# Ledger of designs, part 7: VH-VL binders against Uncharacterized protein C1F7.10

Target 1, 238 residues: Uncharacterized protein C1F7.10, of Schizosaccharomyces pombe (q09921)
Amino acid sequence: MIRILVINPNSTVQMTESVKSVLDDCTPPNVQLEYLTCPPEGPKAIECVSDGVRSAAVLMKYFEDHPPQVDAFLVSCYSDHPLVTTLRETYRKPCTGIMQASILTALSLGRKVSVVTTTKRYEPLLTDGIHAMGISDSVFAGIASTGLAPLELDSKPRAEVDALLARTALRAVNEMGADVICLGCAGMTHMAHVLEKAVGPNIPIIDGTKAGVELLASLVRMNLFTSKQGVYQAVGSD

## First folded at step 24 (VH-VL)

Design R1 (from M3 with heavy chain Q106E)
Fold by ESMFold2, fold request of step 26:
Structure R1 (fold): chain C 238 residues (1-238), chain A 124 residues (1-124), chain B 107 residues (1-107)
Amino acid sequence: as target 1 above (238 residues)
Amino acid sequence: QMQLVQSGAEVKKPGASVKLSCKASGYTFTSYWMHWVRQAPGQRLEWMGEIDPSGGSTYYNEKFKSRVTITVDKSASTAYMELSSLRSEDTAVYYCARGGYDMFTEYLRPFDYWGQGTLVTVSS
Amino acid sequence: NFMLTQPPSVSVSPGKTARITCRGDNIGSKSVHWYQQRPGQAPVLVMYYDSDRPSGIPERFSGSNSGNTATLTISGVEAGDEADYYCQVWDSSTDHVFGTGTKVTVL
């Protein structure tokens, strides 16, 4: 039984419940998912770099007081969240984030990956986060967003929102040159279906939460671990 | 039609408690958080706290944390705010406002709809 | 704690442009929201996430945010724009913070 800790690095419980609802129906055989919401003293949302740092600090303190008994860690935040590297420094057990897992999965399937997201506000931070992985524009087509303001998404009829998502996905493929798409949010089944219908059967659509679980499970099955030579050696396994 | 309708004005003595209500209509009550914001005469707006009606999670401004309690009645689509140990400086208009965590953006929403406000007067 | 400071007042002639500033340390990393409050009335959202306009707010309202200053700009000012204006952010250490407020006078 492979135990994977799925970590919501913000303190909003509803986000953890949303991730759980996505994963309940697609957990691989012989995998048990455990869920953790950042303690209440952590940030309710992660909107800037300093929020991520505060989030990671709260969670690392929590793990000092509550040593985890799991085989792998998944950071469920579509961002370059510092908890990923902090967990790698602290534990031998495999760790990744949903952004990282989605990109790695996409690059095994296509030549140019785009991330589709809802608002333009994400584009600079996500672009920086993907480039920080060493992913160059030779394989990264960029971020595609609907361009709508978030409250407009709330107020518009679902059919109108779906049409905008479809157009955004088509722009990523036809104008930005993507042949594989990552969902830039935490695993929305409806969004995935809208994008699949829009771009047709020849474009893979990657859900980072599902990809993260499968990647970590495979690493554990292969008896692989976080390197303790070099940058992460400071906290070896004993 | 979306509305937030608050309870009527209150006059209280120092040391008493007040419990205000905010009835929501025209949207799915559990999909948005409810916030409480006050404004003393001639002063800026001041956030007091919030509740997510779906799970009952609350967050409070540290200034009020020991005296404020925010609750909901989901079946009545109504949020409540209780402030205890009232002082003269608690004289203010108290607003409820809709906001919350946005699952699409993963950012916190602005306060896009406000109740009409409830005047609470605390006097000797 | 995170603090937001606004000028106490701005005077503008009808048809001209009002600029209302909101200052905070590295406010450019925050999402800035703006509210209009007429005397005796509840606040109304007029700008959010720095530059997004709610439904029903005229295009002459715009917003920007960089460095230590966010700005709400009202071009073609009308008498009906006379009100108090508040900026607001969420900060992960202080939570929701409102600015000191700016009274816009159209004269």
Scores: ipSAE 0.604, ipTM 0.860, lowest interface PAE 2.4, mean pLDDT 91
Fold by OpenDDE, last read:
Structure R1 (fold): chain C 238 residues (1-238), chain A 124 residues (1-124), chain B 107 residues (1-107)
Amino acid sequence: as target 1 above (238 residues)
Amino acid sequence: QMQLVQSGAEVKKPGASVKLSCKASGYTFTSYWMHWVRQAPGQRLEWMGEIDPSGGSTYYNEKFKSRVTITVDKSASTAYMELSSLRSEDTAVYYCARGGYDMFTEYLRPFDYWGQGTLVTVSS
Amino acid sequence: NFMLTQPPSVSVSPGKTARITCRGDNIGSKSVHWYQQRPGQAPVLVMYYDSDRPSGIPERFSGSNSGNTATLTISGVEAGDEADYYCQVWDSSTDHVFGTGTKVTVL
């Protein structure tokens, strides 16, 4: 049995429950998922870099007091969250974030990857995070957003939102040249069918949460581990 | 269509407790958080605390943490705020307001809907 | 504690532009929301995430946030814009914080 700890870096339980609702229906064979919500002393949301740093610190302290007994870590935040790096430094166990997992998975399937997100606000942060992975613009088509304001996602009719998502996905393919699309957040999992229907059967749509679980499971099955030569050379209690 | 309706005005003595209600309608009650914000006469808005009706998790302003309790009745789509050990300076209009966590942006929501407010008067 | 400071009052003639500032340390790294409160009424969201406008709010309302100052701008001010305006942010250490409020008077 492969044990994967799915970490919500926010202290908001609602996010953990949302992720559970997605993964519980698609857990791979011989994989057991455990879920961790950031302790309440951590931030309820990650709205800036400092929030991410704080959440990472809180969670690392938590792990000192509660040594994890799992085979891999999944950080459930579609961003370049510092917890990913700190976990890789501390443990030999494989660790990835859902953004990283989605991009790597996408690059296994195509040559031009676009991330589709619901709001334009996310574009700079996601772009920076992807570039931080060493991903060049030769393979990254960019971020495509619906142009909707955040509250409009909630107030507009579902059909209208879906139509905008469909158009956004088509823009990613037809204008930006993407041959693979990544969903821009865990919350978009239920929207995948809208994108798939819009772009057709030849464009893979990647859910980073699902991709993360599968990637980590494969790494564990291959008996692979985080490199301890180089940037992650520090070794903690594992 | 979305509406928050609060309970009526209260008059209390110092040292007493008051429990206010806020009934939500027009949206899925458990999908959003409920906040309580107060405003003393001629003063600015002051955040008191919040509750996630789905899990029941609460967060409080440190200033009120020892005296405030926020609860919900999911079956009635109603949030409650109880403030104990009332003081004269607790005289204010108390508002409930809808907020929450946006699953798409992963940000906290602004307070997009407010109740009409409840006046609480604390006097000897 | 994170604090937000607003000017106590802003006076503006009809048709002119009102600018309401909200000052806070590194507020530019935060998402600022704005609320309008007319006399005897509950607050109403008029701007969120610095510059996003809720449905029903006129285009003459706009917002910006940079450095240590967020600004709510009301162009073509009307009599109905006379109200108290509050900025608000969420901070991971202090949670939700409101500004001191600005009374906008339409002359």
Scores: ipSAE 0.804, ipTM 0.916, lowest interface PAE 0.7, mean pLDDT 95
Fold by OpenDDE, fold request of step 26:
Structure R1 (fold): chain C 238 residues (1-238), chain A 124 residues (1-124), chain B 107 residues (1-107)
Amino acid sequence: as target 1 above (238 residues)
Amino acid sequence: QMQLVQSGAEVKKPGASVKLSCKASGYTFTSYWMHWVRQAPGQRLEWMGEIDPSGGSTYYNEKFKSRVTITVDKSASTAYMELSSLRSEDTAVYYCARGGYDMFTEYLRPFDYWGQGTLVTVSS
Amino acid sequence: NFMLTQPPSVSVSPGKTARITCRGDNIGSKSVHWYQQRPGQAPVLVMYYDSDRPSGIPERFSGSNSGNTATLTISGVEAGDEADYYCQVWDSSTDHVFGTGTKVTVL
């Protein structure tokens, strides 16, 4: 049995529950998922880089007191969250974030990747995170958003939101040149079908949460581990 | 159609407790958080605490943490705020306000709906 | 503790532009919300996430946020705009914080 710890870097339980609702229906064979919500000492949301740093610190302290007994770590934040790097440094176990997982999966399927989001709020942060992966604009088509304000997502009819999302997906493909699309957050899982219908059967739609679980499971099955030579050499533990 | 309706004005003596209610309608009660914010006469708004009705998790302003308790009755779509050991400086209008966590932006929501406010007067 | 400072008052003539500032350390990295509170009434959200307008808020309301200052701008000020205005942010250390408030008077 492969044990994967799915970590919500926010202290908001609601996010953990939402991720759980998605993964419980699509857990790979011989994989057991465990879920961890950031302790209440951590931030309720990650709205800036410093929030991420704080959440990482809180979680690392938590792991000192509660050593994880899992085979891999998935950080459930669609960003270049510092917890990913910190976990890779601290442990030999494979670790990835859902953003990284989605991008790597996408690049296994196409040559031009776009991230589709509901709003523009964190486009700069996502772009920076993807570039930090060493992904150049030659293979990154960019971020496409619906253009809606955040509260409009709740107040507008679902049909209208879906229509805008469909148009956004088509823009990613037809104007930005994307041949693979990543969902820009965990909350978009239920919207995947809207994108799929819009862009057609030739464009893969990647859910980073699902991709993360599958990638980690594959790494564990291959008996692979985080490199302990180079960036992550400082500390090594199983 | 969304509305927050608060309980009526209260007059209390120092040392007593007060429990205010906020009834929500027009939206899914458990999909949003309920906040309590107070405003003393001529003073600025002051956040007191919040509750997620779905799981019951609460966060409080450290200033009030020892005296405030926020609860919900999901069946009645109603949030409550109890403040104990009342002092004269607790005289204020108390508001409930809808907030929450946005699953798409992963940001906290602004307070987009407010109750009408409840005046609590603490006097000897 | 994270603090937000606003000017206590802003006076403006009808039809002119009012600018209300909200200062905080590196507030530009945070999401700023604005609330309007008319006398004797509950606050109303008039701007969120720096520059997004809620439904029903006229276009003459706009917002910006950079550096250490967020600004709510009201163009074509009307008598009905006379109110107290509060900025608000969420900080991971201090949680939700409101500004000191600005009384806008329409002359």
Scores: ipSAE 0.814, ipTM 0.918, lowest interface PAE 0.7, mean pLDDT 95
Fold by ESMFold2, look of step 25:
Structure R1 (fold): chain C 238 residues (1-238), chain A 124 residues (1-124), chain B 107 residues (1-107)
Amino acid sequence: as target 1 above (238 residues)
Amino acid sequence: QMQLVQSGAEVKKPGASVKLSCKASGYTFTSYWMHWVRQAPGQRLEWMGEIDPSGGSTYYNEKFKSRVTITVDKSASTAYMELSSLRSEDTAVYYCARGGYDMFTEYLRPFDYWGQGTLVTVSS
Amino acid sequence: NFMLTQPPSVSVSPGKTARITCRGDNIGSKSVHWYQQRPGQAPVLVMYYDSDRPSGIPERFSGSNSGNTATLTISGVEAGDEADYYCQVWDSSTDHVFGTGTKVTVL
C-alpha cells in the first residue's frame, strides 16, 4: 500500500475538500491518499512569492512536530511553490508539485505544451515557474487564459464559463501551436471533461493533480527516491 | 437580486455586548465568506474578521480577537457578529461584506457587496 | 504590521484627472482593491486586483500597482466622484488591511 500525502499549502479547507472529491474517485490501485491542509497560521491563499515562503515555513514546522508517515508527497498548488524543493531537501521520499507533474507528463506525450488557465493574472507567474524548471519555449507554447476579469468569471453561469474555457483551449491548439494541454490550476480539475470534449480526441488534457498522484505512485513502485547527492543533500535525517 | 440586510441600530452601555446580524439573499450563502468591517466616526474602515459558512472556519483581526465572535446560521442564510466588553471607542458603523476564497481563480475576492451598515453607540 | 497609507485629501477641477495613491511596503506583490464611500453610505467596490473594473463603474476609473505604490486614477472627474476612497489588500501576515482614506474634492 503506497501512502501519498496530498498537501494543500494554503489554509483554506474548502480547497482541500475540492481536491479530495476529485481524487477519491480515481485513486490508483494499492494507493492510499492522505490529505493535509496548511495549519491556520499559514496563508489563506498563495497570491505571491512571499505567501509561498510563509506556507512552506509553517508546513515544515508542522512536519517537525508531526513526522509524516508516508511514502511520497504531492504539493497541490499549481505554481513554483518552495515546499516542493524544501521537502526534497528534508526527505528521501519522492516529492513533486502538480505544476511540475503536469508539464513532465505533457512532454512525454506532445511536442508543444500549453497551460490553459482562468485569469490573465496567472500568465506571468506560471510562465516564470515553468521556465524555472528549465523548460524552454522550444517545447512550451505559452499560457492561454480566458481574458475576462475575475469577477466577470464569478458572475457568469457555469455553462458560459465552460464554453469560454473550451474556446481558450481551442485557441491554444489552433493559434499557439499546442498539441497537449495542461489545466493551469487545481480548481479547474472538475472542468477537464469539458475541455477534452472541445479539443477532440487527438489532444491530451493533463490534470496535474491526477498526474501527480500517478507519477509519485510509479516512482514508489520503482523503488526510486529523492537524490541525496548535490543540492537535496540535507544535514538532518529523514 | 443580491442583498445583505443588517439588523437595526443599537445603543449599549460600556461593558455590555452586542450581537449584529446580516441576512444574505440572491446567492448561495455557503459559497462565499462573510466579513465584518467597522468604521468609527471620521475614521478609516477596519476589518474585524470573517467566517467561511461552509465549514464554520473563522479568522479575526488580532485587535479584536479576544472580544469578537462571528457565527452563521446556514438555514437562515444569516451571519452574526458579537462584540463583548464594549467601550466608547467601539462606537462605529458596522458593515457586513461578502468576499471569500475563489476556487476558480484561487485568489481572495474583494468585498464586492456590502450591507447597509448598523450604527452601534456605546455611551454611559 | 502591514500598513497602507493614503494622502488625506486630493483636490481636482472638473474634467481633470485625480490620482489617489496607496503606499505599502512591496504593495506591488499584493492584489489591491479600491472602494468609494459617499457620506453616510456603505462603500462601493470601484477597482479590484489592481486594475480590473467592476461592472457598472465608468471606464474613466483605472488602476495600477507596482513597487511600493498603487494608484487609482479617475479621469474626466465629475462632481459625483466627490467621496472618500480607500485602498485595501489582503496580506498573509496581517490579513485584510484598509488604507487611511483619501477625500476627493471636486472644485
Scores: ipSAE 0.710, ipTM 0.882, lowest interface PAE 1.7, mean pLDDT 91

